# Designs tried in a protein design chat: VH-VL binders against o27280. Part 410

Target 1, 266 residues: o27280
Amino acid sequence: MDSMNVPEVLEIKRIVEESESVKTFIFSWDFRREVRPGQFVMVWDFRDEKPMSVSLIDPVRSEIGISIRRVGEFTDRVHGLSEGDLLGIRGPYGRGFELMGRDILLVGGGIGMAPLAALADEATARGMRVDALVAARTADELLFLDRLEAAGVNISTCTDDGSCGFKGFAHERLLTLEENHDMAAVCGPEPMMFQVMRILDERDVPAQLSLERYMKCAVGICGQCCLDDTGFRVCAEGPVFWSQELSRVREFGRYRRDPAGRRVPW
Short names: E, the ipSAE of ESMFold2; O, the ipSAE of OpenDDE; V2, 0.75 times the mean of E and O plus 0.25 times the DockQ between their complexes.

## First folded at step 17 (VH-VL)

Design uc14 (framework fv_marstacimab; at its last look DockQ between E and O 0.79; V2 from the best seeds 0.80)
Fold by OpenDDE, look of step 17:
Structure uc14 (fold): chain C 266 residues (1-266), chain A 119 residues (1-119), chain B 112 residues (1-112)
Amino acid sequence: as target 1 above (266 residues)
Amino acid sequence: EVQLLESGGGLVQPGGSLRLSCAASGFTFSDYWMSWVRQAPGKGLEWVSAISKSGGYTQYADSVKGRFTISRDNSKNTLYLQMNSLRAEDTAVYYCARLDDYYYGMDVWGQGTMVTVSS
Amino acid sequence: QSVLTQPPSVSGAPGQRVTISCTGSSSNIGDDYDVHWYQQLPGTAPKLLIYGNSNRPSGVPDRFSGSKSGTSASLAITGLQAEDEADYYCQSYDRSLRGSWVFGGGTKLTVL
C-alpha cells in the first residue's frame, strides 16, 4: 500500500468502553505501514471525517486502537457503531513522539491520555521507567488506568473534584512532585499543557506536547491548522511539538482558530 | 553503506563565522538523533551539540551556547552547524555523528572537517 | 576537564591483556546510562568499539570486551596486537548537565 491518503474501509474488530464518554475502536492493521505514538488518523464514517489520535499500537496482534470521546454529532454516530461495522481510516499523519532518556513523565488530561497510552507501551517495552500523571475532572473520567498499571507505569491521579488522587489541576500536582525526568510527554486541554510546559521548562526537563487544532486536509495543504507567528501546521509539523518549538508559538495556550479562522480564546 | 560526510571547514579569523554541513547516506536520516563532536589538535573528544530527529529539540555544550546553532534538513539528509563568534579555542576537527537513541552512543562517525580559528 | 576519568596512557606487549578504566559518577554511569567505547587510530576518526557496556559492533574482534559496575566501566583487550595502538575513549550520558553526552579524557594505548 503506497498511498496513505486513500481511506481504507476497515471493520471494527473490537470496541472497548474506556469510560462513559470514551470508546476505543480496534482495527486490524498492516504494520508494513508504520505508525508511531502521537500520530493521528482521519476517521471517516462515510458522512464526515475527523482526526483521531492512535491510542493503541499492537504489532503482535496486528491491531491499532483509536480512542474517541463523545463530543458532537460525528462522535455520536461513531459511538453508535458496533463491532463488525465499517469505518474509513486514512493515515497515519503527523509527527509522533520521540523517546529519550531512561525516565519519562507522561502528563495527560482527559482524552489527551490516548496518544500517551500508546507512548507508554513503547516506553515500557524499551525498558524505560514511566511515570504518568493522569488528570480528569472526575474519577470516572480517568482513562487507561488499568492498562497503564498492567504495563508497569507508575500512576499518579489528579481530579478537579478530588474524587480520586490529588484534588486540583495537573500542573498543581506536578508542582508537588520533586523528581525530575529525562523527558516529558504532555497531552490534554491546552491551558493545562501550557502550565505544565512552564513548570517543566523551569526544571530543564525536555518536553513534547501534542496539540489539538481544527484539521481539514491532514496533509498540510489547507492551512486550517496553522499556528500563528510560526506557520507551523499541526497536521504536518505536529501534532507533537517540542517545548522549544512551542516557545516560539505565541498562540499556544492563549487562543485557537475556529473553522472560520476566527480567534477563539481558551 | 551508512556514511556521514562533513564539509565546510577552513580557516577563519576570531569573531568570524563558519557553517559546517554533514551529508548523510545509507540510512533513514530522519529516524536518528544527530550530534557534533569536536577534537582540538592533540586533545580529546568533546561533545558540542545534539539535535532530535525532527530538529525540534537541540542541546549544546556550555562552551558553545549562544554562539553555535545546530540544525537539520531531513529532506536533504543534511546536518548543519552554524558557528558564530568563533574563538581560538574552537579550533578543532569537527565530526558529525549519528546518535543511538536506545543506548545513547554514537554508532556512525564522519571523517571530520578541520576548523582553524586564527588571526 | 573531562566528566569521565581515564588513565592518560596504558601499555602492553603483544599477546598481553590490558585494561582501560573509565570512572564516572551517579549522574552518568551510575544513573542507568550505558558506557560506550571508541577506538581512534592515528590520523582517523573515532570508531565505535563497544556499545551498551559490553556489546561489540560487527567487525570488532572478540578480544575486545567491555564491562560496567557501579559508577565505573572497563575496556579489556586480550591478545594485544600492534594494530591496537590507538586512543580509546569512553562515553556516557550525564543527566546533571542538562542532558549532555560526556567523554572520558582518552587513553593512549602503546604496544611495546
Scores: ipSAE 0.917, ipTM 0.956, lowest interface PAE 0.5, mean pLDDT 95
Fold by ESMFold2, look of step 17:
Structure uc14 (fold): chain C 266 residues (1-266), chain A 119 residues (1-119), chain B 112 residues (1-112)
Amino acid sequence: as target 1 above (266 residues)
Amino acid sequence: EVQLLESGGGLVQPGGSLRLSCAASGFTFSDYWMSWVRQAPGKGLEWVSAISKSGGYTQYADSVKGRFTISRDNSKNTLYLQMNSLRAEDTAVYYCARLDDYYYGMDVWGQGTMVTVSS
Amino acid sequence: QSVLTQPPSVSGAPGQRVTISCTGSSSNIGDDYDVHWYQQLPGTAPKLLIYGNSNRPSGVPDRFSGSKSGTSASLAITGLQAEDEADYYCQSYDRSLRGSWVFGGGTKLTVL
């Protein structure tokens, strides 16, 4: 659709400081253009354009929220903006998460918790029981804990340095948790997602994982978001994939692609 | 009107193959999990296979695993069942059914297509 | 042998009440998975009759009712009518089978 492919210039309505490195930018949004958890938008700062996950979907207030981690030149510029400043938004794009059953496990690493926070809101509104494993390097980087608690989510935490909750990686904490879920949704660093997927597959838990790859067109035409071996396009067939789909993808957990399309180790 | 219509049944020798189709209409096909259920002559219902909305997740009954493949083409609103290495015990009416992803029930059924496996 | 157990037949006269039982296990009905009921008239496809243990789809009269307790469920039919003569199946979900949909063996209802 032409309006979905052209950036709309929107005013930043509110900024929430989630951590020292993560801010959520909230915009007014016309929900006649539906947004689903796990879909992404392209954020344009009038110089460059990057894909970002939607972390808040509030059709009652006509708002969306986009959580952005400061990691480089583009995100540094965006983090320097204030309420009232402008950004271009196009989308949403991609395949979102599917919900099934009554018990869902969320496993989020760092900023990967952003789309899962949106999914948690939908799951709780549907009447599902939600368990979340929230992982980060340090306690200060655990995201959305208050929001998840307010939604009635059962939270487990882990940190690499042990400053909060279980000391270690998300997959190590997962081995100590109960196995009784109807489905799981996973988003975070790809090495973490690979290890978590293996545990969930062994437990026969249907799992969906959200991948990040370089994107340019966001509608599946340019081919820059393709996964090796399968031809899956993260922007069109993903970014959310079932674990069964990813088991056929050799590059998953092994390497990624840079803006020029070259293989880069994780 | 919400409809499911199976086709592709027939008579096949043991060890043979058939491909069943199920045409969906009257609803947004890609919003639903889908399933195959079979019923041998004079017998009860037996679940065969299920597939997620996108087609990215599939499940099979142990009796057909490795021999049957469920798939879907959402652009054609069609569900498929590829059946290989057919056996006499696969003789049944095969129904296409729409799955509810919250209740786990089957709220829409096709009329069925007959598969007969005999020499 | 079906995962869910139903009596092979039940019968009743017009106007009477009949019940059909469905017995499962701790890995399906007993693990809080819902029970659904299907009616299959002779020579036809199954039709959803009761879902989520006790809910009636639009067009199903209130003389059909369902209930669930422990590892078992029951379908009750009051005011029995000749057109109710059919096979009835219960269905649930079972986690011990890598997450699979499971049916009862079916119950033939005869209206005398």
Scores: ipSAE 0.680, ipTM 0.849, lowest interface PAE 1.6, mean pLDDT 89
ESMFold2 (binder alone), look of step 17: mean pLDDT 93; pTM 0.954

Design uc2 (framework fv_marstacimab; at its last look DockQ between E and O 0.94; V2 from the best seeds 0.86)
Fold by OpenDDE, look of step 17:
Structure uc2 (fold): chain C 266 residues (1-266), chain A 119 residues (1-119), chain B 112 residues (1-112)
Amino acid sequence: as target 1 above (266 residues)
Amino acid sequence: EVQLLESGGGLVQPGGSLRLSCAASGFTFSDYYMSWVRQAPGKGLEWVSAISKSGGYTRYADSVKGRFTISRDNSKNTLYLQMNSLRAEDTAVYYCARLDDYSYGMDVWGQGTMVTVSS
Amino acid sequence: QSVLTQPPSVSGAPGQRVTISCTGSSSNIGDDYDVHWYQQLPGTAPKLLIYGNSNRPSGVPDRFSGSKSGTSASLAITGLQAEDEADYYCQSYDRSLRGSWVFGGGTKLTVL
């Protein structure tokens, strides 16, 4: 029996309003239990359970943060919580990001910036030069800009409507950037990640991408998060994959499976 | 003590295959990038291949691309090099080395294992 | 042939100072990648001698020093001793070569 599979009831220590739709919930954390950027936890509101990326890792304050976007009934309930309220947390799970080299490019879209923000903190603490391309539909949906800036990250923004930074999509902005990096970390809408990966591959930049899939067990048993045709389980072999791994995944960038296991296009 | 120990070298005919192993001890194997470096008799060092911590990312020198495959089993603390379609020019002592993932240096080396490709 | 260029051989008498140069290009050393040096005693595996341009691992005497400037690096050995007779290799990284670890051709140091 691994204690990591037992939900721990934790008190919400602090809530940070990141945007109109995103809140970061901060919890006290015992760092004898290691957590890495790119890993996720299962959040339990005593009614339902959902996977959420870790967006803050602070060993000094003994805290972790989980950023949650309001997108449905579960997240709506969670967003209604206050400091001092309780949530069940089990994990962390999955494979997190690796770091290599002296400089890294982060490409994030929307809530995808959550795990990347945590990675940025680690990378900067390590002494790496960090460039971040932060994408969103509109300016008010850009996440973690102040936090990234404070960490010394060089930020480039792009928005679909041009309300901030480059007008267009992340991959389009990336094409305009000439700087090369030792590696890249990517997280966001899968169509975005797919296009970004193609560009990075053309540039011979090693890339890691964090995928989102419907996850039920988080421990590689139920198979709900399996990827065609490799059989990779996002919760076990991922959610972070190298581009070389994803090149073998037919499903990537093309479709996903719904809770019923049916293929649905992006 | 931090240690790397290569094995699997030997004599093989051109076109043959050989699988090298490198057993790691004294450190958390899964926390490090690993590489293979070879040295032909009387020649210099040549990087052959590298692999990420998880094994999901690999790189190869042009001289071995398509013929060699680097892999690792973190549960066994072992690095592998599958060598196919071996050529005479592949004759060398093969070293496994631990990579620093920041500076890209190699701070730990094995003793090497000799691979001889000859008819 | 080697991406990094070293003199094939250097020699010195005991007690003397010798230097080994390592010349790269703008795509490796000049791209601010670190240079590492390895010592290979006869019949043995290479050993890390200098890492990160100028740092000595534990156990390496202070007689050994490394430096980097521009597209070149240098290994200096002061108070040359008989046991220093070995092959020395510089190593760096080259992003333009699809991210390759690159070595110098090696320098044979003879202690006269």
Scores: ipSAE 0.924, ipTM 0.957, lowest interface PAE 0.5, mean pLDDT 95
Fold by ESMFold2, look of step 17:
Structure uc2 (fold): chain C 266 residues (1-266), chain A 119 residues (1-119), chain B 112 residues (1-112)
Amino acid sequence: as target 1 above (266 residues)
Amino acid sequence: EVQLLESGGGLVQPGGSLRLSCAASGFTFSDYYMSWVRQAPGKGLEWVSAISKSGGYTRYADSVKGRFTISRDNSKNTLYLQMNSLRAEDTAVYYCARLDDYSYGMDVWGQGTMVTVSS
Amino acid sequence: QSVLTQPPSVSGAPGQRVTISCTGSSSNIGDDYDVHWYQQLPGTAPKLLIYGNSNRPSGVPDRFSGSKSGTSASLAITGLQAEDEADYYCQSYDRSLRGSWVFGGGTKLTVL
């Protein structure tokens, strides 16, 4: 447990440019610290520390990959790093996805495909059929398509502008897709996840959704990642929740919280 | 050795309540979905309820929905079944079973605990 | 009424072959969900006998075998022995009506 609270300084082994705004940073990893799809790590650039999605879990090569979207000062600094540069990594933290059955639907929006790409690898390795709905604003922002295809995943795409696949939102595309899956895993913008969850609930498809909230301690002590109605801490009881758990949470899909704890619309 | 041990059964009046426990040992409890299955005297097996690894997803047979609640405490390696509004037709041996989340089979069973609902 | 249909009883003499059928529907066995078989000896808890349609757990004799076709499954027991006298249940998953784990009604095997 103490090792999960202390960052280890690791050398960037390889950088993969996933898109104009997303890079995957690959590190050697000692798998005595087991990592599961849906868990997160805290990335420390020696000035600030942010939670980041694990997108690659490769015990055979002893590697993990962490996908980071450039959105602000911290991520700009990290995107400026090169192979051989150092980052602090602590974790993994949180509850990962639970697999169920033989047929899984993944629904990912933008960077939300990162933990789902890791899950797809686990699901295909155990013999599950994997369908993925990959959503973005434009074709250039669709993530992990070649990797998913190589893993044998059946891909559907949608883009807001129609530049690739279905033109529209993920939940609109979902209405036109096969509805008989044993489970689903969803990660992306919270408004998208809420709409997707509603459809999956109507279809009686068991669903798990990965939430994003402000985090500081990652072990549940500071209270910054709490959800209003349940006291769930995203870093300890999540970030992955079953839809049944989220149905009792008033804030899901309605608002988020800023670093000061104020309610802010999505 | 892998083991499941049920407890908490007994005699209860219709409309009463009981709480069953199932103590797990010999395996990593939090890695498994779990289930309850019951068997009325002289009758066959009937699935009652199932619960995910975290406890965040639960499912119930229609015959018990709204009256029974499955839960688990992974820190104590224990599965629970809270049984409310009991009826004579709930009289059965209740088995705890370990559920395979890929095949949906049940590979480990307890010895069961008897629940008798009698007026 | 069980979701999966089994004959209520079968019988055979020692050394003979018996089969126990398990008939489901398009929402369970016919939707490619696995069939599992359990043996329940008199006065004991059920024990997994066959999983994933045809696989035997370690310790189960090879004279027990399972198969699945369409909406139905079968358990075959060859070289019947006195200790095989038990109740046998098939089990699957039914996606319809909110999804559920479903058992057959059970088959009492009598060894003559």
Scores: ipSAE 0.744, ipTM 0.876, lowest interface PAE 1.3, mean pLDDT 89
ESMFold2 (binder alone), look of step 17: mean pLDDT 94; pTM 0.957

Design uc3 (framework fv_marstacimab; at its last fold request DockQ between E and O 0.88; V2 from the best seeds 0.87)
Fold by OpenDDE, look of step 17:
Parts: structure tokens; C-alpha cells; sequence
Structure uc3 (fold): chain C 266 residues (1-266), chain A 119 residues (1-119), chain B 112 residues (1-112)
């Protein structure tokens, strides 16, 4: 049941190789504890702890999945784990995505597709028409294509090098798509999200965006994930924000704060 | 029992302000989009505003844009409508309604609160 | 003027069948958005009568039915009863109007 801020030690049930740098770790989950797409968990490898988005929610199998990109020491250690190994999981935390309407556009970049994949499953199960613009630097970094296709998602791909789909950035591809949707969900590099949001706002498409910030406590206490100048805490008021909320966030798309609290440009 | 109860209506002069409240009970308030709908005396229904579950997204009818503000406090199960710069044409019974986020209908209505704008 | 068009009034005798039309456009009813109907008894708040074009909420008698075709919708009432005397409103969603919920002008049903 719900235990506040205490990691549960869970066994890795399965590991899915999503790409060279991304693995999905699957755990048994008691769904008496509700989890929503867009929420995150804190993953503890008994040395360090990092926030990770939930990328799979399967009530039928009683499983959740967490997709992790190998980017540093912590993730290197986690990527070295095998099925049957243990991790500490606490959560879920944060505000997840809302669904509204009959059709939805998903715009994801790189690992940003993780929470969107979970959202896609929910949306399709609800009977919504789902279009997904999946972006990455190269074709081999595109995530969840097979999974999305199997779910009935209409996929458009975009790669920086043109190795798959549209050659260019997600916002550039979006400009070539004239169809409007009832709502959009966006997750990826913040510069990408910033540009995509602008386009969607111009089109009067309600958009939700999932932000990433340095996160320490996950419970809205430490303030490390606060956004200028609203004071929004990514872990508490987010990580999913409506575009109308982000329009008031000065730092969005411009800079972030490092672990020391210093402004760091994107 | 699922219920919505409006309050805060009354008589106000043109240019004045009024804040309506809608108390929700019998359901998980934070799981639903909410809306305000008004009805002038002897007239039809007019959608006024909507707000998302989290309160992070709002929309307004053109007739009230810039003057009305919809908000919600999920911890109090309460919906609000701040009405500023009120006009005679804003005179109406104001209903709060629960929005269906799938069909885009309004499945629960309050009994309404009367707002009269007159000198 | 209302985005959706309804007849101002309809009438029928007890036991008869009456229909109320709701005419929209390609940007609302003609789009993928459903039509909903509300009943408003005199001096009361509106009540959802039909949702999703043809579905009845719990407590709504089966003598009420809804349908949608093209850019129009219709509410049919069979076995008309005195208690059915009320105002009826159709409602849909219009994406072209900056995403607005839109109502018909309402129809006053008189039971003779």
C-alpha cells in the first residue's frame, strides 16, 4: 500500500533493450497504488537515487516499467544489473498527464518518449486516436516505435541526420503537419519542447509538457527543482505542466539550475 | 450523492466584482474538468468557462474574456469564478457543471446562483 | 445567436411522439464531436438527458432517444407525458470557435 517516501525493494522482473543506450526495467506492481502516465518514481540503487519516468503501466500483468538512459555513473550501474537483481523504488510522485478529447498528438524527443509511451497506451485503450511524432538524433535512438505501432498509434519520425523519417527537428516536422488535435503531450529536450509549445499555442492546441529538472527530495521540500519565477516545483506541481502554466515560467526553454542552484543555459 | 452547490450570487452595480463558488461533493473533484454555464432570464444556456483537472488550463467564452477568471481548489473541492467589470448583460443564473472529458458533455449541474448586475 | 439551431417550440398531446431537431455545421456536429441533450424543467437547473448522441444516463426513461446524422441531431420523445413539458437544449463542441462548448437556442416543449 501507500508508504510515504520509503523505497520498496523490488526485483527486476524483466529488462527490455530499447536501444543501445536505453533499457526498460519492469517490476511487479501493486495497483492498489495508483500510477499515472507522466508521474515519476525515485530509483535507488542503494548508493544513489534518481528520478525516472514511468514508461509502462500494465494493470493486466500487474507491472510497471521504467526506462532509463545511460548517461552517467548512476545509470551505468543500473544498466549493469540483470533480471532478478534488486532496486529501491519509491513513489509515484508528481502530476501526470490529463487526457481530453478524441485525438491527441504526442511529440517526443529521445528518452522523452518514455512517459509518452505510457500515455499512448492509456489513450489508445480509451479509444482515442493517437498521433505520435517521435524524434531523435539518429534512427537507432528512436524509441518505442514497435510498441507504439502495436498499440495502433500513427507514427511520424524525425531525425537530425535524416537517417529515418523527416530530416530535421521535431518542431520543423510539426510545421509540416497541418492537422490540429484536441490536445498534445510533449516531452524531450527543453529547447525542443519550447519550440513545439510555441507552434501548438499558435494553433490553439492545448498542450501539456513534461519537464526535467534536478530533483532531490521528490516531495516539494528541498526546492532544488523550483522554476523561475513562479516557484513551481517540478516534483510537486509537475513534472507535467500545461502550456498556459509554462507561459508564466521565465526560465522555460532558456536555462536550468544545476545541483548547486546555479543557472545553466541549455 | 454527487452534488454541486453554487454560492456567491447577488446584486452588484455595473463595473463591480463578484466571486462565485461551487462546492463539489460525492465524487473525486480533482478527477474532473469543470465549467461555468450561465442563463440570462428567459434566455438559453451559454457556456462561460472551463478549467482542467489540475487547474493549469482554462478557456473562456469571448463574451467574458479578460473579465472573468475561473479557478479551483482541489483540496477544498471548490470551483470559483471571479467576475470583474460586470455588465448588465452578465445578469444570469450561473451554473457550475462537471465536464465529461470523453464526450465533452456536462453530466452534473448545480442548482445555480443568481447574479444581477443593475444600477 | 446560438451556434446550434433548434426550433423555438414544439407541442404534442399525451402519448404522442415529438422530435426536436438540432442543426449545426461541419465544425461542430459534423465533426467528430458528439451531441448532448439537456432537459430543463420550469424553475430548475438543466439535467443531462442524452449524452454521446444516443446514450441515456441512469434514470432517464427509454422513451427519450437521440440520434445524429451529418451536421444535425435529433431528440425524440415517445409516449409524451405531462411531466415532459420543459425546455430542451442540444450541446456540442466547436473546435473552430477556439474550442468552445456550444448550445442550441433551446426548444420549449408544450404538452397539450
Amino acid sequence: as target 1 above (266 residues)
Amino acid sequence: EVQLLESGGGLVQPGGSLRLSCAASGFTFSDYYMSWVRQAPGKGLEWVSMISKSGGYTRYADSVKGRFTISRDNSKNTLYLQMNSLRAEDTAVYYCARLDDYYYGMDVWGQGTMVTVSS
Amino acid sequence: QSVLTQPPSVSGAPGQRVTISCTGSSSNIGDDYDVHWYQQLPGTAPKLLIYGNSNRPSGVPDRFSGSKSGTSASLAITGLQAEDEADYYCQSYDRSLRGSWVFGGGTKLTVL
Scores: ipSAE 0.921, ipTM 0.957, lowest interface PAE 0.5, mean pLDDT 95
Fold by ESMFold2, fold request of step 19:
Structure uc3 (fold): chain C 266 residues (1-266), chain A 119 residues (1-119), chain B 112 residues (1-112)
Amino acid sequence: as target 1 above (266 residues)
Amino acid sequence: EVQLLESGGGLVQPGGSLRLSCAASGFTFSDYYMSWVRQAPGKGLEWVSMISKSGGYTRYADSVKGRFTISRDNSKNTLYLQMNSLRAEDTAVYYCARLDDYYYGMDVWGQGTMVTVSS
Amino acid sequence: QSVLTQPPSVSGAPGQRVTISCTGSSSNIGDDYDVHWYQQLPGTAPKLLIYGNSNRPSGVPDRFSGSKSGTSASLAITGLQAEDEADYYCQSYDRSLRGSWVFGGGTKLTVL
């Protein structure tokens, strides 16, 4: 029987240290529960439960990988775990990415590269050409470069401090790249995604963006998103949206919402 | 057997509206991009519109942009084309087609439904 | 007005080879977009005949073949048979038209 939203307790099979602050936790997974790039799971450490993006989908080895950045008490506790320790997993949830064409651009900021790494594996497996723009504050925070290179992905990097690749923000690097992609997939800080989306829309590149704040909508914990300029309530399933869906949303990239639904600037 | 079946065609006056439906069977409808293609009597094929798997991305030929709306209901395995402000030049057989998202070809076609726009 | 140019008609005797051309531009076929071919028998819907320039779907005889070079593509039919009498359309994708699917004007094949 399906989980009916009850966490399944799984053993950590392997831990990959992606950076000083990011680890990937790998579990055996029964792929009768299909997982698509861009979907997420709820990870339960027996105290709290948090949504996490899937970064590895390997039906051949029956493995799933979940990449977690250490940013607070929950993620600190999870980072302290070892192979053989247990975590609860619910899911997957949400809309995943849709592929189209033969030439895809990935634009990832920080941990946002996690779902894009899974997408890169799917795209390369079906024969697409994959370009990835991998962004971070510093060279040490660039994620998945070796894995992307091994998969045959063409990598461009940018860092805020210039320690690797282009010095500057992802959207600034994007302006210097070729414009000939069939589609793009974008995941990272919402201000970055907004700037990248504007450039891709101007170039008429079909784009999908993964938005962390819409993960709650996909599991039914929506905070009443009324973002239409006409005053009509608009609530769409996420976390992955097409840029066409987001083009009418004034709030995207400018504000977030606190628990009371009040607008708070980024 | 993979099948697409269009319906909703008929005679309509200029300026009128008509909604076409396309029932899909024999495949997982939500896994596929879809398209409408039309053919005026005695003429060639003309692409009309496409829609992504989720319905979140759509494109239209310039000749119909602003007047036609493609949509889908994956729970009903049905593709739609809402046609408004119809003109005589919209007279055609309208085909529903399954759009390959890698090759950009159309591998399954319906039998078509005839739309006639005439006073 | 068709973005892709095909001859309006071709003819051949049974057993012969016939080639139907499809000429595009740098924004479609020349931008490495695939060419697909459709057969439309009189009074019927189009049927996919060749996809991805040269691939045959299951059930299409190997006497049908496709190729692509530069901004042009061609459909070749060898061992021409009476049942091949139909209209043939090429199709590709054109990036310069804000991303549109484009068809050739069609070629009527007559078997003599």
Scores: ipSAE 0.809, ipTM 0.895, lowest interface PAE 0.8, mean pLDDT 88
ESMFold2, look of step 17: ipSAE 0.798; ipTM 0.897
ESMFold2 (binder alone), look of step 17: mean pLDDT 94; pTM 0.957
ESMFold2, fold request of step 19: ipSAE 0.784, 0.783; ipTM 0.887, 0.889
ESMFold2 (binder alone), fold request of step 19: mean pLDDT 94, 93, 93; pTM 0.956, 0.956, 0.954
OpenDDE, fold request of step 19: ipSAE 0.916, 0.917, 0.914; ipTM 0.956, 0.957, 0.956

